# VH-VL binders against b0r0t1r1705to1887, part 10

Target 1, 183 residues: b0r0t1r1705to1887
Amino acid sequence: RLRVLADVSGSMYRFNGVDGRLERSMEAVCMVMEALESYEHKFKYDITGHSGDGFDIELVRCDKVPKNNKERLKVLKTMHAHSQFCMSGDYTLEGTEHAIRELAHEEADEHFVIVLSDANLERYGISPDRFARVLTSNPQVNAFAIFIGSLGDQADRLQKTLPAGRSFVAMDTKEIPQILQQI

## First folded at step 20 (VH-VL)

Design ab2
Fold by ESMFold2, fold request of step 22:
Structure ab2 (fold): chain C 183 residues (1-183), chain A 120 residues (1-120), chain B 107 residues (1-107)
Amino acid sequence: as target 1 above (183 residues)
Amino acid sequence: QVQLVQSGAEVKKPGASVKVSCKASGYTFTDYYMNWVRQAPGQGLEWMGEINPYSGNTYYDEKFQGRVTMTRDTSISTAYMELSRLRSDDTAVYYCAREGQYGNYAFDYWGQGTTVTVSS
Amino acid sequence: DIQMTQSPSFLSASVGDRVTITCRASQSISSYLAWYQQKPEKAPKRLIYKASTRQSGVPSRFSGSGSGTEFTLTISSLQPEDFATYYCQQYWRYPLTFGQGTKLEIK
């Protein structure tokens, strides 16, 4: 059982023209959907968003995963629209903790939570120490962070703070499918 | 009603060990981190470390590394802090303190405190 | 380690006064700050967390503000039961650290 968390906050929309962060997040979500397409019989997965509106924003339901480009595009349009109109705020810690606690109660052989983020945690008021602790808070749930398009030294600093083997850097969104296979 | 009830006062000699207990009630014990904080007479508060009661995983302040052990028994909802090789400056009131969840990681409930006196 | 410095260390005030206590962090802690009240021979009691969120059951005369490195606890109209020692605490980074305390006394 696999849950992927994506940032659909207003800052993703507002800063997209500067650094392409929303586009990278949408590309990452698309890569996740494509990478898992042929593995649907092995993986029960969903994708949820977090923003100022909360941390349980449904993007992909585990019983209705997209099967074609039209359905995948609809997910991406939902991400784009939500980031335009959501309330201000970030719920990365809360959403990650909630996802871990919720998945621990589901019937499955293994439980995975993957957080898609950029390496700018401290800038967003997210404590790296608190985030690292959340990722390892429940040994029944394997929680990971994938940092998208992050600078090598900044991402390396965060990886040293985060638990070993629990964080990855995707310099290019094309790396995400291979990272998912490692997980 | 969340309640944390600690064991009674202890008098110890230098070089001995002390183990303080903290029994939790009114909530799901394994869902909330437990912290230990001490306060020497007339002094401020000093954080010692934390334990995840679900996993048993701990994180200690460097000052206590090698002397402190935090454990728990989930069957009786009880956390423990053991401090070894006691010295006179370990004389203090020792508190257990529970964290909140979902970003609320400050200490929302405290035990009544356990006085530990270390004297020759 | 992040050092937390409170000002003042001692404060004398009268019932009805407006009181302000300041807490400074040696580096940014965002809003990961709590305030505690402690009376003699009692455990600390949380008043404020996340810099400005009041704990349930805490009177509205207590308010917190600030972010980054500078934080303030304000008591708008001091009551007899408010004479105590107040501590700030950061929970942004290990090790968790407290301010040295502010003792609030009757003038």
Scores: ipSAE 0.619, ipTM 0.860, lowest interface PAE 1.3, mean pLDDT 83
Fold by OpenDDE, fold request of step 22:
Structure ab2 (fold): chain C 183 residues (1-183), chain A 120 residues (1-120), chain B 107 residues (1-107)
Amino acid sequence: as target 1 above (183 residues)
Amino acid sequence: QVQLVQSGAEVKKPGASVKVSCKASGYTFTDYYMNWVRQAPGQGLEWMGEINPYSGNTYYDEKFQGRVTMTRDTSISTAYMELSRLRSDDTAVYYCAREGQYGNYAFDYWGQGTTVTVSS
Amino acid sequence: DIQMTQSPSFLSASVGDRVTITCRASQSISSYLAWYQQKPEKAPKRLIYKASTRQSGVPSRFSGSGSGTEFTLTISSLQPEDFATYYCQQYWRYPLTFGQGTKLEIK
C-alpha cells in the first residue's frame, strides 16, 4: 500500500511563473503515476494533496488509478485548478501525518508514504524537525520525502536534518522513477 | 474529557532514581506525543523530552541524556518518566504534558505535577 | 538551542489595564510559538498556540501575535484572575525551549 502526498497549495500556483514549482510538482506526480503503472497488480496506491483547503485532498483514488495519458492529464489539471483557487496555507505536516495515520489502518504487507515536497520547507514555515518526526511517527509506515527541483545546498541541509535514508533529492523530475525504485 | 493524572510526591536521596507516572484518559493515548517538563522551585519551565506512545520512540534533551528514561504502558494509557542518579538540583515539580496533533502542537493538556525532592 | 527571551521579567499592572508581554527567539521559529499561563502551585495552561491561535475556553481578552523572532501576548483588559506567570515556548526546533517567564503582579 502506497500513498503519495503532493503539494497543491496556493503558493505552488502563485510562484509558478517565477520558478515553475507547480509544473515541477505536476511533472513529479506524473512521473510517479507512470512509474507505478506496471506495478498496479502488485500494490495499490493513491495520491492525495494538501493545501490551505485541507490536508486530505483527493487526487487519485486507489480504486481508480489513471490508466492512460488522458486520465493522468486529468489528475494534473485537477492539481493545477486546485492550486489556483485554494485558500492560502500549507499543510505539509498535517498532510503527512494524516497520510501516515490513514495508511497505517489499511491492510497491506507493507505501507509507504511518499511526500513530494519543495526543499524550501523553512521558507514556508515548515519545521524540518517536525517533519522528520512525522516521517518516523509510525514504524509500520515507511515514509519518505522527495524534494523536487531543490537547490543542492538547501536539499543537503534538509537531508542532514531528516533521518538517514528517508529523504531524496530529485533535481530533475525524471529522477523520480529511479528514486522510487530505491525506496 | 482529557485528563492526565500523575503519581504522588517523591522524596529521594542523591544518587537514587525516581519514576513518575502519568495516566492519560479521555482520548486515544497512542495518538498523541507525551512530553515531560520540570520546574525547579521558583524557576521556569524546562523541557525534558518526549515519547511517542505508539512506537515508544523517545527524544530527550541532551541535558538529560543518559539519566532520563521515558516509557509507556499502552494497556493502561500510562506514561512514565524515570530520572536516575538524582542530585539536589533535580528537585522540582515534574509535569507530563500532551502535545496536540494536526498542527495543534504545543502542550494542550498538563498533569497536575509531581513534586520530587532530592535531599541528603 | 533556540533561546527564548521574554520581556519584561516582571510586570505590575492594575485591573482593567492593557498588558503586553513580548517574547524574542534567538532565531526564526516561524509561528511555532505557544503561550502558557501558570498560577502558583498549578500546572501551566496553554493560552495561545501557533503564535496567534487562542486555546478553546480562553477568554477573548487574550491574544497572540507575531512571527519569526518577535512575538507578543496581549491582555486587552486585565482581570483579577489574570495575575500569574506567563511563559512563551518554541516548538520549531528540538530541544523545545521556554522563555524565562513573566510574572504579572497586581500594582
Scores: ipSAE 0.913, ipTM 0.957, lowest interface PAE 0.5, mean pLDDT 95
Fold by OpenDDE, look of step 20:
Structure ab2 (fold): chain C 183 residues (1-183), chain A 120 residues (1-120), chain B 107 residues (1-107)
Amino acid sequence: as target 1 above (183 residues)
Amino acid sequence: QVQLVQSGAEVKKPGASVKVSCKASGYTFTDYYMNWVRQAPGQGLEWMGEINPYSGNTYYDEKFQGRVTMTRDTSISTAYMELSRLRSDDTAVYYCAREGQYGNYAFDYWGQGTTVTVSS
Amino acid sequence: DIQMTQSPSFLSASVGDRVTITCRASQSISSYLAWYQQKPEKAPKRLIYKASTRQSGVPSRFSGSGSGTEFTLTISSLQPEDFATYYCQQYWRYPLTFGQGTKLEIK
């Protein structure tokens, strides 16, 4: 059982013109969907977004995973639209906490939560220490963070705070499939 | 309603150990981190550490590392804080405090406190 | 460790007064700041969390503001039951730390 958590907050849209963060996020989600396509028989997965509207925003349901590029595109469009019109706020911690708690109650051989995030956690008012604690809050759930498009310095700081092996940095979204294989 | 009920006052000699209990009720014990905070007479609040009641994982302030042990018994929704090698400056009121979740962090509920007196 | 400094340490005021207590963090803690009220021989009571969110049941006369390194607790109109010691607390980084406290006394 796998849940991917994506940031679809308003800031993603608002600052996309500056640094392309929404585009990177969407690309990351696309990479995840593509990477998991060949493993659908092994993994039951869903994708959930968080924003100022909440931390349980449905992007991909376990029973309706995208089967082609058209369906993947629809997911990305949903992300884009949501980010554009959602309330302000970031629920990375809440979303991660919720994901872990929910998955822990589901029957599976293994449980995974993957949080797609920007390495600029502090800029969004997200405590790295709190994030680290949330990731390790339930030993039955393997929670990981993939930081997308992160600067080296920021990534290094986060790596020091987060438990070893629980965080990955993807300087290029194309690295995400390989990272997923490591998890 | 949420309640945290702590054990009674303790009087100990230097070098001894004390174990304070905190019984939780009114909520799912394992869903919330439990913290311990102490307050010396006439002084401020001092955070000692936390425990994840679900996993049993702990994090202590470095000041208490090696002397404090936080545990829990999930069957009776009770958290414990044991402080060893007591000295006079450990005289304080010790509180258990629940930390909120889902963004409602910090300590939303407190025990009534346990007075621990260390004197020769 | 993040040091939390409150000011003033002591404050005398009268019923009806507007009271402001300041808390300064040695480094940015974003909005990970809580305020507690403690009366003699009682456990602390959380008033504010996330810098500005009132705890359920807390009177509206209590308000929190600030972000980063500077925070304030304001009591718009002091009531007799408000005379107590107030503490700020950061939960941005471990270890969690408190301010030294502000004792609010009757003038």
Scores: ipSAE 0.898, ipTM 0.948, lowest interface PAE 0.5, mean pLDDT 94
Fold by OpenDDE, fold request of step 22:
Structure ab2 (fold): chain C 183 residues (1-183), chain A 120 residues (1-120), chain B 107 residues (1-107)
Amino acid sequence: as target 1 above (183 residues)
Amino acid sequence: QVQLVQSGAEVKKPGASVKVSCKASGYTFTDYYMNWVRQAPGQGLEWMGEINPYSGNTYYDEKFQGRVTMTRDTSISTAYMELSRLRSDDTAVYYCAREGQYGNYAFDYWGQGTTVTVSS
Amino acid sequence: DIQMTQSPSFLSASVGDRVTITCRASQSISSYLAWYQQKPEKAPKRLIYKASTRQSGVPSRFSGSGSGTEFTLTISSLQPEDFATYYCQQYWRYPLTFGQGTKLEIK
């Protein structure tokens, strides 16, 4: 059982014109969906988002995963629209915590939570220490973070703060499929 | 209602150990981190460490590393804090404190405190 | 470790007064700040968390503000039951740390 958590907060839209963070996020989610396509027989996955509107925003249901590019595009459009009109706020920690707690109650041989985020956690008011704690809060759930578009120094700092083997840095979204294979 | 009830006052000699208990009720014990905070007489609050009651994982302040042991018994929703090699400056009121979840962090509920006196 | 410095350490005020206590962090802690009230021989009570969110049951006269390194607790109109010691706490980074406290006394 796998859950992917994506950032669809208002800041993603608000600053997209500056650094393309929303576009990167959408691209990352797309890469994840494409990468997981060949493994749908092996495990069940869903994708949820977090924003100021909440920490359990449905993007992809496990019983209705995208089967083609059109359906994937619909997911991305949903992300974009949500980010544009949602209330301000970031629920990275809450979303991660919720994902872990929810998955822990589901029957599976293994449980995985993958958090997609950028390396600007501190700038968004997200405590790396708290995030690290949340990722390891339940030994029954293997939680990981993939940081997208990270600056070198920020990435290094995050790697030092987060538990070993629980974080990955993707400077390019094209690296995400390979990262997923490592998980 | 959430309630944290701690064990009674302790008087110990230097070099001894003390184990304080904190019984939780009114909520799911394993869902919330339990913290321990102490306060020396006339002094401020000092965080000692935390325990995840679900996993039993702990994180201690470096100041207490090697001397403090936090444990829990989930069957009776009780957290324990043991401090060894006691010294006079360990004299304090020791509190257990629940940390909130889902962004409601920091300590939302406290035990009544346990006075530990270390004297020769 | 993140050092939390409160000011003032002691404050004398009268009922009805507007009181402000400040807390400074040695580094940015975003909004990961809580305020506690402690009365003599009692356990601390959380008043504010996330810098500005009031704990359920806390009177509206208590308010928290600030972000980054500077934070304030304000009591708009001091009541007799408000005389106590107040502590700020950061939970941005481990180890968790408290301010040294502010004792609010009756003038």
Scores: ipSAE 0.913, ipTM 0.957, lowest interface PAE 0.5, mean pLDDT 95

Design ab2
Fold by ESMFold2, fold request of step 22:
Structure ab2 (fold): chain C 183 residues (1-183), chain A 120 residues (1-120), chain B 107 residues (1-107)
Amino acid sequence: as target 1 above (183 residues)
Amino acid sequence: QVQLVQSGAEVKKPGASVKVSCKASGYTFTDYYMNWVRQAPGQGLEWMGEINPYSGNTYYDEKFQGRVTMTRDTSISTAYMELSRLRSDDTAVYYCAREGQYGNYAFDYWGQGTTVTVSS
Amino acid sequence: DIQMTQSPSFLSASVGDRVTITCRASQSISSYLAWYQQKPEKAPKRLIYKASTRQSGVPSRFSGSGSGTEFTLTISSLQPEDFATYYCQQYWRYPLTFGQGTKLEIK
């Protein structure tokens, strides 16, 4: 069982023209959906978002996963629209904790939580120590972070505080399928 | 209602060990991190470390690394802190303190404290 | 380690006064700050977390503000039960650290 978390906050929309953050997040979500399409027999997955409005925003339901480019584009349009009209605010820490606790109760052979982040945790006011603790908080849930498009000090620091294989950097969204295979 | 009840006062000689218990009630014990904080006479508060009661994983302040052991027994909702190789400056009141969840990681409930006196 | 420095260390005030206690962190802790009240021979009690969020059941005369490195606790109208020692505490980075305390005494 697999849950992917993505940032759909208003800051993702408002700063996209400056650093491309929303576009990268949308590309990452698209790559995840495409990478998992042929593995539905092995993975039951969903994708949820977090923003200043909350941390349990459904983007892809596990019982209605997209099966073609048209359906995947609809998910991306939802991300774009949500980020355009939602408040700024980062619930990465809280959303990750919620996802881990929720998945721990689902019946599955293995549980995975993957967090997609733009790696600027300090800008969002997120403690690297606290995030690292959340990722390892439940031994029955395998939680990982994929930092997209950055090797900034914050991402490097978090990678150093986590056991090997708990955080990854994707400078190009095309690296995401390879990273998912490591997970 | 959340309640943390600690074991009674202890008097120890230098070099000995002490084990303080903290029994939790009124909530799901394994859902919340437990912390230990001490306060020497006339002094401020000093964090010692934490335990995840679900997994048993711990994190200690470097000052106590090698001397402190934090454990728990989930069947009786009880956390323990053991401090070894006691010195006279370990004389203090020792508190257990519970964290909140979802980013609320400050200590929302405290035990009544356990006085540990280390003297010859 | 993040050092937490409170000011003042001692404060004398009368019932009805407005008081402000400050807390400075040696590096940014965002809003990962809590305030505790401790009366003699009693365990601390949390008043404020996340710098400005009041604990349920804490009177509205207590308020917190600040972010980054500078924080304040304000009591808008002192009551007899407010004479105590107050501690700030950061929970941004290990090890968790407390300020040295502010003793609020009756004038």
Scores: ipSAE 0.571, ipTM 0.848, lowest interface PAE 1.6, mean pLDDT 82
Fold by ESMFold2, fold request of step 22:
Structure ab2 (fold): chain C 183 residues (1-183), chain A 120 residues (1-120), chain B 107 residues (1-107)
Amino acid sequence: as target 1 above (183 residues)
Amino acid sequence: QVQLVQSGAEVKKPGASVKVSCKASGYTFTDYYMNWVRQAPGQGLEWMGEINPYSGNTYYDEKFQGRVTMTRDTSISTAYMELSRLRSDDTAVYYCAREGQYGNYAFDYWGQGTTVTVSS
Amino acid sequence: DIQMTQSPSFLSASVGDRVTITCRASQSISSYLAWYQQKPEKAPKRLIYKASTRQSGVPSRFSGSGSGTEFTLTISSLQPEDFATYYCQQYWRYPLTFGQGTKLEIK
């Protein structure tokens, strides 16, 4: 059982022109959907979003995973629309903790939570120490972070804070399918 | 109602060890981190470390690394803090404190405190 | 380590006064700041977390504000039972650290 968390906050829309953050998040979600295409027999997955409006925003339901580019585009349009009209705020820490606790109670052979994030956690007001602790909070849930599009220096400092094997750096969203296979 | 009840006062000699217990009730013990904080007479609060009661994983302040051990027994919802090689400046009141969830990671409930006196 | 510095260390005020206690962090802690009240020979009691969120059951006369490196606790109308020592605490980065305390005496 696999849950992927993505940021769909209003700040993703408003600052996208400055640093491309919404585009990176949408690309990452697209790569996840493509990487898991045809692996339905091995994984039950969903993708949830978080924003200033909350941290349990359904983007992909596990019983309605997209099967083609048209359906994947609809997911991306939903992310774009939500980010355009929602309030500012970041619930990455809370959403990750919630996902881990919720999946721990679901029946499955293995439980996975994957957080897609920008390595600049401190600028977003997210404590790296607290995030690292949340990822390792439940041994029955394999929680991982994929940091996208960040300079190696910032990502390296975060990986040193995070437990070995629980974080990955994707300098480009194209690396995400390989990282998912490694997980 | 959340309650944290600690073991009674102890008097120890330098070089000995002390193990303080903290019995939790009124909530799911394994869902909340437990922290230990001490306060020397007339002094402020000093964080010692934390334990995840679900996994048993700990994190200690460097000042206590090598002398402190935090454990728990989930079957009786009890956390423990053991401090070894006691010195007279370890005389303090020792508190267990429950941490909140979902970003609320400060200490929302405290035990009544356990006085540990170390004298030669 | 993040150092937390409170001011003043001692404060004397009358019932009904508005009182403000300041807490400064040596580096940004965002809003990962809590305030505790401790009466003599009693365990601390949390008043505020996330810099401004009041703990359930805490009277509305207590409020917190601030972010980054500077934070305040305000008691809008001091009551006799507010005689205590007040501590701020950051929980942004290990090790967790407390301010040195502010002892509030009622005149």
Scores: ipSAE 0.568, ipTM 0.843, lowest interface PAE 1.6, mean pLDDT 82

